# Designs tried in a protein design chat: VH-VL binders against Chromophore lyase CpcT/CpeT (cpcT). Part 35

Target 1, 201 residues: Chromophore lyase CpcT/CpeT (cpcT), of Paulinella chromatophora (Freshwater filose amoeba) (b1x536)
Amino acid sequence: MSASLSQLVHQLSARFNNQQQAFDNPPLYAHIVVNCRPLVHLLPGSLLIEQSYAMDPLKPYRIRVLRAQTRDEKLIIFSYSLSDEQKYWGSVYEPERMLKIEEKDLQAIEGCNYIVRKKNSNFIGEVEPGCRCLVDRKGVTTYIVSKFELTNKGEMRTLDRGHNPVTHEQLWGSLGGVFEFNRTTDFSKEIPYDWIEEWKK
Short names: E, the ipSAE of ESMFold2; O, the ipSAE of OpenDDE; V2, 0.75 times the mean of E and O plus 0.25 times the DockQ between their complexes.

## First folded at step 18 (VH-VL; framework fv_dargistotug)

Design b1 (from w1 with heavy chain E105Y, light chain W94H; at its last look DockQ between E and O 0.75; V2 from the best seeds 0.77)
Fold by OpenDDE, look of step 18:
Structure b1 (fold): chain C 201 residues (1-201), chain A 120 residues (1-120), chain B 106 residues (1-106)
Amino acid sequence: as target 1 above (201 residues)
Amino acid sequence: QVQLVQSGSELKKPGASVKVSCKASGYTFTSYDMNWVRQAPGQGLEWMGWINPRTGDTTYAQGFTGRFVFSLDTSVSTAYLQISSLKAEDTAVYYCARGFYGGYYEFDYWGQGTLVTVSS
Amino acid sequence: DIQLTQSPSFLSASVGDRVTITCRASQGIDYYLAWYQQKPGKAPKLLIYYASTLQSGVPSRFSGSGSGTEFTLTISSLQPEDFATYYCQQYNNHPTFGGGTKVEIK
């Protein structure tokens, strides 16, 4: 399990891009960049994740801190929001800015953790069940349905949707379906040695 | 909208072969698995296996190896199920069903089914 | 393979009734269970996945619960169009289906 945790964090620690997909089918897929970069000064498994449109990478439409851990012999990615998150927009491109994030700035988001399983050398994760991952975007509250898959070849697949908490109607999400990302930059070398040592215990 | 449209019903003699088609539309064909599910008359659902349209990799459930072959024509977003050396017990409705990936997800869209009848 | 046992196999109910169907797995499958509805001559329709997530377009009277080895599908108030056969399906490992539960009109 510890080995899997280490592997998961290594595979997550990257910049991903769906440029090819967006190019092939612009009407259905926006060009998205996902940055997931280790927060080396925080607890092991901490990653800053920013999702942005490629045309405006410094203004993510989603920013979170993820923390991959093992709990009860399961891989879980805990999700945190950032207090005053705007001040950290684009910080994935400026490691010095990321260092300003402190543990006290992290707020756990109930119901928004990812349960991760390993299948055929790939990691597949889903937001925990129960339709409890509530988010407010532009005054509209939805619950998030989210799946991802990380392949051992550096590919990431995602499916994110927002649903009405009462009617369960889908309000936002990809019309084309799965987003397909390729790893463009490796941040795994930034993973602190002390994290790795901790995971070996 | 996502649609899976299967070929029409088939009537075959024992020992013959049949090839059922499943044409997908409304989504990126190579982004999802295609699963096959069998349902004998008056019986329950039985997962047969899946094929990955991206890689062509196949996985067959126990009992569905040998005579059952999954194949693809990605140029027309179509999956195929071929059954050779047909037996009477192969009489059933065969469904194609979309899965997220690797055969480890729910099936959110189904074809309308293809009845294959094997009779002497 | 993981075996799924549904109970009951047959259920008679009236419009307006609260209906509960159980699915038991031979081993732990966490939350990786789906429920389907099938009407005669039609393909199965996904109702619930991930144990409790309602598929888009499915009426809110349907709900799922459970984890590990015990799962339930609940119809809070049975409607005329709900008379059908229901199947559970696990996808923690290679997919397997339950034997089905036929909900008939009383």
Scores: ipSAE 0.768, ipTM 0.922, lowest interface PAE 0.7, mean pLDDT 94
Fold by ESMFold2, look of step 18:
Structure b1 (fold): chain C 201 residues (1-201), chain A 120 residues (1-120), chain B 106 residues (1-106)
Amino acid sequence: as target 1 above (201 residues)
Amino acid sequence: QVQLVQSGSELKKPGASVKVSCKASGYTFTSYDMNWVRQAPGQGLEWMGWINPRTGDTTYAQGFTGRFVFSLDTSVSTAYLQISSLKAEDTAVYYCARGFYGGYYEFDYWGQGTLVTVSS
Amino acid sequence: DIQLTQSPSFLSASVGDRVTITCRASQGIDYYLAWYQQKPGKAPKLLIYYASTLQSGVPSRFSGSGSGTEFTLTISSLQPEDFATYYCQQYNNHPTFGGGTKVEIK
């Protein structure tokens, strides 16, 4: 399992964008940049993730800390919010600002962890069961159904949908609205060697 | 609005071939993998495998690696199942069903099914 | 190669009854289980996935529970339109289906 965890963190440690999809389908897909970068001073597997529109990269619409770990022989990506998120916007471009993020700034987000499986040399993941990952969108609270595929070639597909917690009707996310990202920058060399050693234990 | 529309029923002799089509609409065809599921008359459901429309890669369940071939025409958002050297035991309804990645996610939309009858 | 055993194979119940169908896996499948409803002459329809998540458009009288090897589909108040065969399906590995449970309305 340690080899799969190391590979997962390596493959997550990147900048991705859906530029081809957005330019080929301009009214249908926003141009999104996803930066996922190691927080080398925090617990092993910690990554800062910022999701932004490409035209506004310093004002992400989502900023989180992820922590990839093995638990009970499963690959799990734990999700954390940051106290005062705006303070850290754009930090993924500025390593010195990333170093200011402390463990005390992390707040676990109930129900928003991802369960990850490795199939056919790809990682596939899904938000944990229970319909507990809640987000406010367009004035209503929804639970998130979120799936991803991450290939060993740097491709990433994501599907995110919001559902009514009572009726389970889909309130946002198109029926075929899979985002298709390519890896454009590699951050995997920033992964501390002592994380790799820790995972071998 | 997601719809999978399959070709009509087929009546075939043993030894013939058949090609079932599954035309997708209401979503980006290459965004989901296409699975095939068989149901013999009065029987349960049996997964046959899938095809990845992004790569063309196929996976066949055990027992479906010889006479069954999955293919695609992405220009018309259509998946195909070809069965060669038909046998009487191939008589079944054949469904297409989409999944986010192969058969490792639920099948949220299904075609209406295509009855293939093999009779001498 | 994961076998799914559904119980019962046949069930007869009255409108308004609480109906429970079980699915047992031959090995652990975590939460990777779906339930489908199939009416005669129709394709299967997804009801529940990820063990307990209700598919959009499915009435709230349907619910799913379980993890690991034991799973349950519950219909809290059976309706006339619930006459159908119900299948469980695991997708932890190459998909397999249970043998089905035919539900008849008395």
Scores: ipSAE 0.773, ipTM 0.911, lowest interface PAE 1.4, mean pLDDT 92
ESMFold2 (binder alone), look of step 18: mean pLDDT 94; pTM 0.955

Design b2 (from w1 with heavy chain E105Y Y109S; at its last look DockQ between E and O 0.73; V2 from the best seeds 0.65)
Fold by OpenDDE, look of step 18:
Structure b2 (fold): chain C 201 residues (1-201), chain A 120 residues (1-120), chain B 106 residues (1-106)
Amino acid sequence: as target 1 above (201 residues)
Amino acid sequence: QVQLVQSGSELKKPGASVKVSCKASGYTFTSYDMNWVRQAPGQGLEWMGWINPRTGDTTYAQGFTGRFVFSLDTSVSTAYLQISSLKAEDTAVYYCARGFYGGYYEFDSWGQGTLVTVSS
Amino acid sequence: DIQLTQSPSFLSASVGDRVTITCRASQGIDYYLAWYQQKPGKAPKLLIYYASTLQSGVPSRFSGSGSGTEFTLTISSLQPEDFATYYCQQYNNWPTFGGGTKVEIK
């Protein structure tokens, strides 16, 4: 499990881009950049994740701290929101600025953790069951249904949907299907040695 | 909206071959696996395997190797199931069903099914 | 392969009844279970996935629960259109289906 955790964090630590997909089918897929960069000064497995439109990378429409851990012999990615998150927008492009994030700035988001499985050499993850991952977007509360697949070839595939908590009607999400990202930048070399040693225990 | 439209019913003799088509629309064909599920008359559902429309990789369930072949024509967003050397026990409704990836997900969209009857 | 055993195989009920169907797995499958509804001559329809997540467009009277090896599908108040056969399906490993539960009119 320790090896899997290390592998997961290494594979997550990257910049991803769906440029090809967006260019091939602009009506169905926005051009998205996903940055997952290790927060080296925080607890092991901590990553800052920013999701942005490629045209405006410094203004993410989603920013979270993820923390991959093992719990009860399972791989789990815990999700945290940031207090006053706007001041950290685009910080993935400024590592020195990321250092300003402290543990006290992290707030656990109930129901929004990912349960991760290994499939062959890939990782697949889903938000916790129970429709409890609630988000408020422009005054509309939805629960998130999210799946991802992370390949050892540097590919990431995601499917994110927002549903009405009462009617379960889908209110937002991909119309065309799965977003397909390719790794464009590797941040895995930034993973602290101390993390790796901790995971070996 | 997502649609999977299958070819019409087939009546074949034992030893013959059949090729069932499943045309997908309303989504990116290569962004989901295509699964095949068999249902004999009055019986339950049986997963046959899946094909990855992106790579063409196939996985066949136990009991569905050899005579069963999955194939694709991505240019028309169509998946195919070919059964050769047909036997009476192959009589069933065959469904195509969309899944996320790797065959490790639920099937959120189904074709209407294709009845294949094998009779002498 | 993982075997799924549904109970009961047949269930007679009336409109308005609370109906519960059980699906038991031969080994742990965590939350990776789906429920389908199938009517005669029609393809199965996804109702629940990930054990308890309601598929979009499915009435809220349907609910799923369970984890590990035991799962349940519940219809809080059976409606006329709910008479059908229901299947559970696991996808923790290569997909397998339960034997089905036919819900008939009493």
Scores: ipSAE 0.461, ipTM 0.846, lowest interface PAE 1.6, mean pLDDT 93
Fold by ESMFold2, look of step 18:
Structure b2 (fold): chain C 201 residues (1-201), chain A 120 residues (1-120), chain B 106 residues (1-106)
Amino acid sequence: as target 1 above (201 residues)
Amino acid sequence: QVQLVQSGSELKKPGASVKVSCKASGYTFTSYDMNWVRQAPGQGLEWMGWINPRTGDTTYAQGFTGRFVFSLDTSVSTAYLQISSLKAEDTAVYYCARGFYGGYYEFDSWGQGTLVTVSS
Amino acid sequence: DIQLTQSPSFLSASVGDRVTITCRASQGIDYYLAWYQQKPGKAPKLLIYYASTLQSGVPSRFSGSGSGTEFTLTISSLQPEDFATYYCQQYNNWPTFGGGTKVEIK
């Protein structure tokens, strides 16, 4: 499992975009950039993730801290919000600003962790069960259904949908709206050696 | 509107071959993997394996290696199941069902099924 | 592989009854369990996945619970259209299905 955790963090530590998909399907898919980068001064497995439109990379529509860990022999990605999100926008491009994020700035987002499995050398994940990951979108509260696949070739596919918590009706996200990303920048060399050593224990 | 539409029923003699089609619509065909599930008359469901439309890779369940071949034609959003050297025990309804990654996620959409009858 | 034992294999019930069906796994499957409804001559229809998540468009009288090795499907007030066969299916590893539970008119 420690080898799988290290591999997961290595494969997550990258910049991804769906440029091919967006350019091939302009009215259907927005051009999105996902940056996921080690927070080397925080607990092992900590990553800053910023999701933005490619035309406006310094104004992410989502910024979070992730923490990949093994718990009870399972791979889990814990999700955290930041106390003052806007203060940190674009810091994924500026390592000096990333260093200013402290453990006290992290707030666990209940119900929004990902359970990860390794299958056929790929990682697949899904938001934890219970329909408890709540997100407001256009004034309506929904729970998130979210799935991903990471391949050993740097490809990432994601599916995100919001559902009514009472009726389970899908309120946003297309039925076939799987985003398809390619890895464009590798941040895995930034992973601290002491994280790797800790995971071997 | 996600739909999986399968080809019609088949009546075959032992030793023949059959090719069942499953045409997808209402979603990007390559976004989901295609699984095949067998149901013998009056019996339960049995997973046969899957094909990945992004890579062409196949996985066959134990017991389905050999005479069963999965294939695709992405230009017409269609998956195929070919069964060769048909045996009486192959008599069943064959379903296609989509999953996000192989059979490691729920099957949220199913074809209507194709009855293949093998009799002497 | 992972065996699913579904109980009962058959039950007789009246409209309005509360129905509970169980599915036991031969080893832990966490929450990777789905429930399907199948009517004669029709394809299975997904009702519940991830142990307890109701599929969009499925009536709220259906619910699922459990984790690990023990799971249940509950229909709180049986309707005429609910007379069918119900299957559990695990997807923690290569999928396997339970033997089915046929729900018939009492």
Scores: ipSAE 0.795, ipTM 0.915, lowest interface PAE 1.3, mean pLDDT 92
ESMFold2 (binder alone), look of step 18: mean pLDDT 93; pTM 0.954

Design b3 (from w1 with heavy chain E105L; at its last look DockQ between E and O 0.71; V2 from the best seeds 0.76)
Fold by ESMFold2, look of step 18:
Structure b3 (fold): chain C 201 residues (1-201), chain A 120 residues (1-120), chain B 106 residues (1-106)
Amino acid sequence: as target 1 above (201 residues)
Amino acid sequence: QVQLVQSGSELKKPGASVKVSCKASGYTFTSYDMNWVRQAPGQGLEWMGWINPRTGDTTYAQGFTGRFVFSLDTSVSTAYLQISSLKAEDTAVYYCARGFYGGYLEFDYWGQGTLVTVSS
Amino acid sequence: DIQLTQSPSFLSASVGDRVTITCRASQGIDYYLAWYQQKPGKAPKLLIYYASTLQSGVPSRFSGSGSGTEFTLTISSLQPEDFATYYCQQYNNWPTFGGGTKVEIK
């Protein structure tokens, strides 16, 4: 699993953009940038992720910390929120600000880890089962159904939906549903060698 | 609303060919993979493989690597299954079913099925 | 290939009954298990995926549980429209389906 974990972190360590999809389908898809970048001073596998509209890259609509690990021979991406999220907006573009994020600022988000499988050289991930990843959206609490695919060519597809936790009715999720991203910047050289060596043990 | 509409039933003689269509609507056709599933009369379900509409790449389950060909026409959001050199044992209902990533995720929407009957 | 064994193969029940169907996998499949309902002459309909997640639009009387090699579909109060054949399907690897459980009127 150490080779697959290293590959997963390398493939995640990038800036992604759905420009082709957005420009070909402007009424259906917003133009989104996803930055996922190593937090080199934190535990191995830690990544800062910022999701923003391309027109406002310094004002992300979502900021999280991910931590990719092998647990019980499974690939798992642990999800964390940040204390005072707005303080860190845009820090994915400013490494000195990224270095100010400390372990104490991370709060595990119950039920929101991703279980990842490698199939045919691609990674596919899903939020863990149990319908326990709760997110408030427009004043309504939902559980998230979330899937992603990462190809070995730097393509990423994501599917996110929110459901009523009692009735299971889908309450949000766009028509068409799937965002399709290409890798536009590579951050994988920033991955500390110490992480790679730790994973080989 | 997501919908997969398949072509009508076919009655064929052994040795002939058939082409089943599966027209998709209500979603972006290229965002999901298309799977094919066979059900012989009175039998269970058997996965045949899938086609990736983004790349045109196909994967065939073991036992379906010869006479069975998946194809698609993205301009009309349609997937096709062609079966050549038909045999009596090919008599079955053939379903299309979409999945986010081939057959490694659940099949959330299915076509109504196309009965192909092969008899003398 | 991963084989799925459903039990029972056949079940006779009355409206209002609680019905339980079991699916056993020949090897561990974690949570990668779906349940489908199929009525005569109709396509399968997805009920449950990821072992326990209810598909949108499916009545809440349906529920799924299990992991690893043992999985259960439960219908808490059987309705007239629930008389059908139920199939489990694994997707931990190339998909395979169980042999089906036919639920009929007692």
Scores: ipSAE 0.781, ipTM 0.908, lowest interface PAE 1.3, mean pLDDT 92
Fold by OpenDDE, look of step 18:
Structure b3 (fold): chain C 201 residues (1-201), chain A 120 residues (1-120), chain B 106 residues (1-106)
Amino acid sequence: as target 1 above (201 residues)
Amino acid sequence: QVQLVQSGSELKKPGASVKVSCKASGYTFTSYDMNWVRQAPGQGLEWMGWINPRTGDTTYAQGFTGRFVFSLDTSVSTAYLQISSLKAEDTAVYYCARGFYGGYLEFDYWGQGTLVTVSS
Amino acid sequence: DIQLTQSPSFLSASVGDRVTITCRASQGIDYYLAWYQQKPGKAPKLLIYYASTLQSGVPSRFSGSGSGTEFTLTISSLQPEDFATYYCQQYNNWPTFGGGTKVEIK
């Protein structure tokens, strides 16, 4: 399990881009960049994740801190929001800015953790069930349905949708289906050695 | 809209072969797995296995090895199920069903089914 | 393989009734369970996945609950179009289906 945790964090630690997909089918797929970069000064497994449109990478439409851990012999990615998150927009491009994030700035988001399972060398994660991952976007409250797959080949597939908490109607999300990302930058080398040692215990 | 359209019903003699097609549309064919599910008359659903349209990799459930072959023609977004050396017990409706990743997720879209009848 | 046992196999109910179908797994499958509806001569239709997530387009009268080895599908108020056979399916391992529950009109 510890080895799997280490592998998961290594595979997550990257910049991903769906440029090819967006180019092939612009009407259905926006050009998205996902940055997931280790927060080396925080607890093991901490990653800053920013999702942005490629045309405006410094203004993410989603910014979170993820923390991959093992709980009850399961791989869990805990999701945190950032207090005053706007001050950290684009910080994935400026490691010095990321260092300003402190544990006290992290707020756990109930119902928004990912349950991750391993299949061969791939990881499949889903937001925990119960329709409890509530988010407010532009004054509209939805719950998030989210899946991802990480391959050992540097690919990431995602499906993110927002649903009405009452009617369960989809209000936003992928119309064309799965987003397909390729790794463009590797941040795994930034993973602190002490994290790895901790995971070996 | 996502659609899976299967070939028409088949009537075969024992020992013959049949090839069922499943044409996908409304989504990127190679982004999802294609599963096959069998349902004998008046019986329940039985998962046969899946094929990865991206890699061509196949996985067959126990009891569906040997005579059952999954294949693809990605140029026309079509998956195929071939059954050789047909037996009477192969009489059933065969469904193709889309899956998300690695055959370990739910099946969100199904073909209309193809009845294969094996009779002497 | 993981065996799924549905109960009951047959259920008679009236329009407006609250209907509950149970699916029991031979071993823990966490939340990796789906529910399907199948009408005669038609392909199965996905209703619920991940134990409790409603598939898009499915009426809110359908709901799923459970984890581990015990799961339930609930129809809060049965409608005429809901008379059908329902199957549970696990995908924690190689996919397997329950035996089905036929919901008939009383």
Scores: ipSAE 0.764, ipTM 0.920, lowest interface PAE 0.7, mean pLDDT 94
ESMFold2 (binder alone), look of step 18: mean pLDDT 91; pTM 0.932

Design b4 (from w1 with light chain W94H; at its last look DockQ between E and O 0.58; V2 from the best seeds 0.65)
Fold by OpenDDE, look of step 18:
Formats: sequence, structure tokens, C-alpha cells
Structure b4 (fold): chain C 201 residues (1-201), chain A 120 residues (1-120), chain B 106 residues (1-106)
Amino acid sequence: as target 1 above (201 residues)
Amino acid sequence: QVQLVQSGSELKKPGASVKVSCKASGYTFTSYDMNWVRQAPGQGLEWMGWINPRTGDTTYAQGFTGRFVFSLDTSVSTAYLQISSLKAEDTAVYYCARGFYGGYEEFDYWGQGTLVTVSS
Amino acid sequence: DIQLTQSPSFLSASVGDRVTITCRASQGIDYYLAWYQQKPGKAPKLLIYYASTLQSGVPSRFSGSGSGTEFTLTISSLQPEDFATYYCQQYNNHPTFGGGTKVEIK
């Protein structure tokens, strides 16, 4: 499990881009950049994740801290929001700014953790069941249905949808379905040795 | 809109071969796996296996090796199921069903099914 | 392979009834269970996946619950169009289906 955790964090630690998909089918897919970069000064498995439109990379439409851990012999990615998150927008491009993030700035988001499993040498993560991952977007509260796949070839696939908490009707999500990203930058070399040693315990 | 359209019903003699087609539309064909499910008359659903449209890799369930072959024509977003050396017990409705890429997933869209009848 | 046992195999109910179908797995499958509805001469239709997530377009009277080895599909108020056969399916391993539950009109 420790090996899997290490592998998961290594594969997550990257910049991803769906440029090819967006270019091939602009009406269905926005050009998105996903940055997932280790927060080396925080607890092991901590990653800052920013999702942005490629045209405006310093203004993410989503910013979170993820922390990959093992719990009860399962891989779980815990999700945290950042207090005063706007001050950290684009910080994935400025490692010195990321260092300003402290544990006290992290707020656990109930119901928004990812349960991760291995499948065909890939990692599949899904928001935990229960329809509890609530988000407010433009005054509308939805629960998130989210899935991602990380391949050992540097690819990432994601599917995100928002549903009405009462009627369960889908209110937002990709019309084309799965977003397909390719790894463009590797941040795995930034993973502290101390993390790796901790995971071996 | 996502659609899976299968070829029409087939009537075959024992020992013959049949090839069922499943044409996909409304989504990126190579972004999802294609599963095959069999249902004998009056019986339940039985997963046969899947094919990865991106890689061409196949996985067959136990009992569906040898005479059952999955194939693709990605140029027309079509998956095929070929059954050779047909037997009476092969009489069933065969469904193609889309699953999320990468293996074990639920099947969110199904073809309408193809009845294959094997009779002397 | 993982075996799924549905109960009951047959269920008679009336419009407006609360219906519950159970699916038990021979081993733990976490939350990787789906429910399908099938009507005669038609392909199965996905209702629930990931144990409790409602497929888009499915009425809210359908709900799923459970984890590990025991799961339930619930129809809060049975409608005329709900008379059909229901199947559970696990996808924690190579997919397998339950034997089905036929919901008939009383």
C-alpha cells in the first residue's frame, strides 16, 4: 500500500493539459490546464491543485489542497479548501508562494474525498458516495460526481458533474464527457524524500 | 446523444458463424470501453468481456474464450462480436454496452440487442 | 468471480408501494455496484451506479444504498412504468450480474 501511495502521489504531481482534445473539438471541450504540485513543507501527500482555463492560468476556477493517504488499507485523497484562497491563485507557478500555505489554512471539505483504486495498472479516483460533496456555483448548490483516471503513461482522464441535491438532476458537466489530459510537466521530483521514507513505515 | 445501434437478428445453423455489429455515435469512440453481454431466452444477464477501442486490447470472461472474438473498426466507430462454431446454447440476445475507459465500470448505454438463433 | 445474490427473485406489488430489492455479494466490492432496469424485449437501463449515485434522467423515486457486501435498491413509490426486472451488477472485479428481481403487478 505504501508503494501504491507513493506511486499515486508521483503520478498526480504534474501539470496536465487537454490541448489536443480542445483543439480537436472546441465546442465540446474547453482548453484546461491542471496543476498538481507537491506542498513539500506540509504533511506527506499534500498537493496543491489548480484547475484553470489555458487562456487565464493565474485565475483557477478551482483550487484545492489534496492529501493522499492510506486509511483502512485504502487509498484516499482528502480534499481541503483554502482560507482566503484567492491569495494563492496561480501559486503553482511560483513555488515560493506555495510555501506560504500553512496547515491552518486548510479546511476539510466533508464528503469530497476521493476513494482511489488500482485498475489495470492505473489509478481510478472517485468522490466518495453519498452525494455529500456540496459546492455552490453561481448561487446554485450541487453535489459533485467526479472521477479521474491516471495512467502509467502520463495521461489523465476526468469526468465531473454537478447534480441537484434534491432531485439529483444533472445541472452542469461536460457535454462531451470525459476530459483527456496529457502530462506536460513533471513535478514528482519535488516530492520530499521524507515523504517517501514516511510511507515506507 | 449517445447511441449504440446493433445489427439485426440472425438465424444460423449449428457450426456456422455470426458477426454482430455495434455502431457507436454521439461520443468519442476511443474514450470508452465496449462490453458485450449475453442474455439467453428467459435468463439473466451475463458479461462476456470487453474491448478497448483505443488499444484494441480484449478481455474475455470465463466461458467466452475461443469461439468468441471481439474486434473493431474505429474508422466507423463500430465494435464487432464474432461467434464461430455456433451451438444451440448460443441462442441469445447479445448486447453491446458502453463502459468507462479502463476496465471495470458500470454500463451507461446499451445497444438494442441482437437476437442470434441457432437452430437445425 | 464474484457472485451476486438478489432477493427476492420475484416481487408482487401495487402502484404506490415502497419496494426494496437486496443484492448480496460473495465478497467485498466496496461501492462498485450498479442497478439496472430491464423491460421485456428491451435492453437494460442503468439506474444507479457507485452504489447510490442516480443516473441522469432517472426518477428520484429510485435510490441505492449499501457498501461492502450488502446493497439495496429502493423505489419509494412504485409507478406503473416500474414493473420490470431489476439487476444488480458489480464492477469491483470482472463484471458479474445478480440473478434479477422481477417486479410484477399484484
Scores: ipSAE 0.621, ipTM 0.886, lowest interface PAE 1.3, mean pLDDT 94
Fold by ESMFold2, look of step 18:
Structure b4 (fold): chain C 201 residues (1-201), chain A 120 residues (1-120), chain B 106 residues (1-106)
Amino acid sequence: as target 1 above (201 residues)
Amino acid sequence: QVQLVQSGSELKKPGASVKVSCKASGYTFTSYDMNWVRQAPGQGLEWMGWINPRTGDTTYAQGFTGRFVFSLDTSVSTAYLQISSLKAEDTAVYYCARGFYGGYEEFDYWGQGTLVTVSS
Amino acid sequence: DIQLTQSPSFLSASVGDRVTITCRASQGIDYYLAWYQQKPGKAPKLLIYYASTLQSGVPSRFSGSGSGTEFTLTISSLQPEDFATYYCQQYNNHPTFGGGTKVEIK
């Protein structure tokens, strides 16, 4: 299982871009950049993730800390929000600013962790069951259905939808749409060797 | 309005071939994998395998190698199942069904099914 | 090679009844179980996936529960359109389906 965790963190440690999809389908898909980069000074498996429109890379619409771990022989990506998010916007481009993020700045987001399976050399992940990952949109509370595939060739596909917690009606997100990203920058060489050694224990 | 529309019923003699089509609409065809599922008359459901439209890779369930071939034409958003050397035991309804990642995910949309009847 | 055993294989019920169908797996499948409804001459329709998540557009009288090896589909108040055959399916590994449960009007 330690080899699969190391591979997952290596494959997550990248910049991804859906440029081809966005330019081929301009009203249907926003042009998005996803940066996911090791937080080398924090607990093993910690990654800073910033999601932005490509035209506003320093103003992410979402910034989080992820922590990939093995729990009960399962691969799990824990999700954390940051205190004072705006202070850290764009840090994923500036390693010295990333180093200022401390464990005390992280708040666990209950119900929003991903359970990950490795199948055919690819990772597939889905928000934990129970419909507990809640977000408010336009004054309505929804739960998120979120899936991803991360291929061994550096491709990433994501599917995100919001549903009414009582009726389960889909309230937002594409009924059949999937965001399709390619790996454009590799950050996996930044992964500390001592994380790899810790995972072998 | 995701829709999978399959070709019409087929009546064949043993030894012949058949090609079932499954035309997708209402979503980006290459974003999901296409599965094939068989249901013999009066029987339950049996997964046959899938094809990945992004790579062309196929996976066949045990018992469906050799005579069963999955293929795609992405220019017309269509998946195909070809069965060669038909046997009477191949008489069944054949469904296409999409999944986010092959058969390791639920099948959220299904074609209406294609009845293939093999009799002498 | 994960076998799914559904019970009962057949049941007779009236409109308004609470109906419970079980699906037992031969080995642990975590939460990777789906439920389908199939009416005669029609394709299966996804009702529930990930053991308990209701598919969009499915009435809330349908619910699913369970994990590991034992799973349940419940219809809280049976409606005329619910008379059908119900199948469970695991997708922890290559998919397998249960044998089906036919629900008929009493």
Scores: ipSAE 0.714, ipTM 0.888, lowest interface PAE 1.7, mean pLDDT 91
ESMFold2 (binder alone), look of step 18: mean pLDDT 92; pTM 0.943

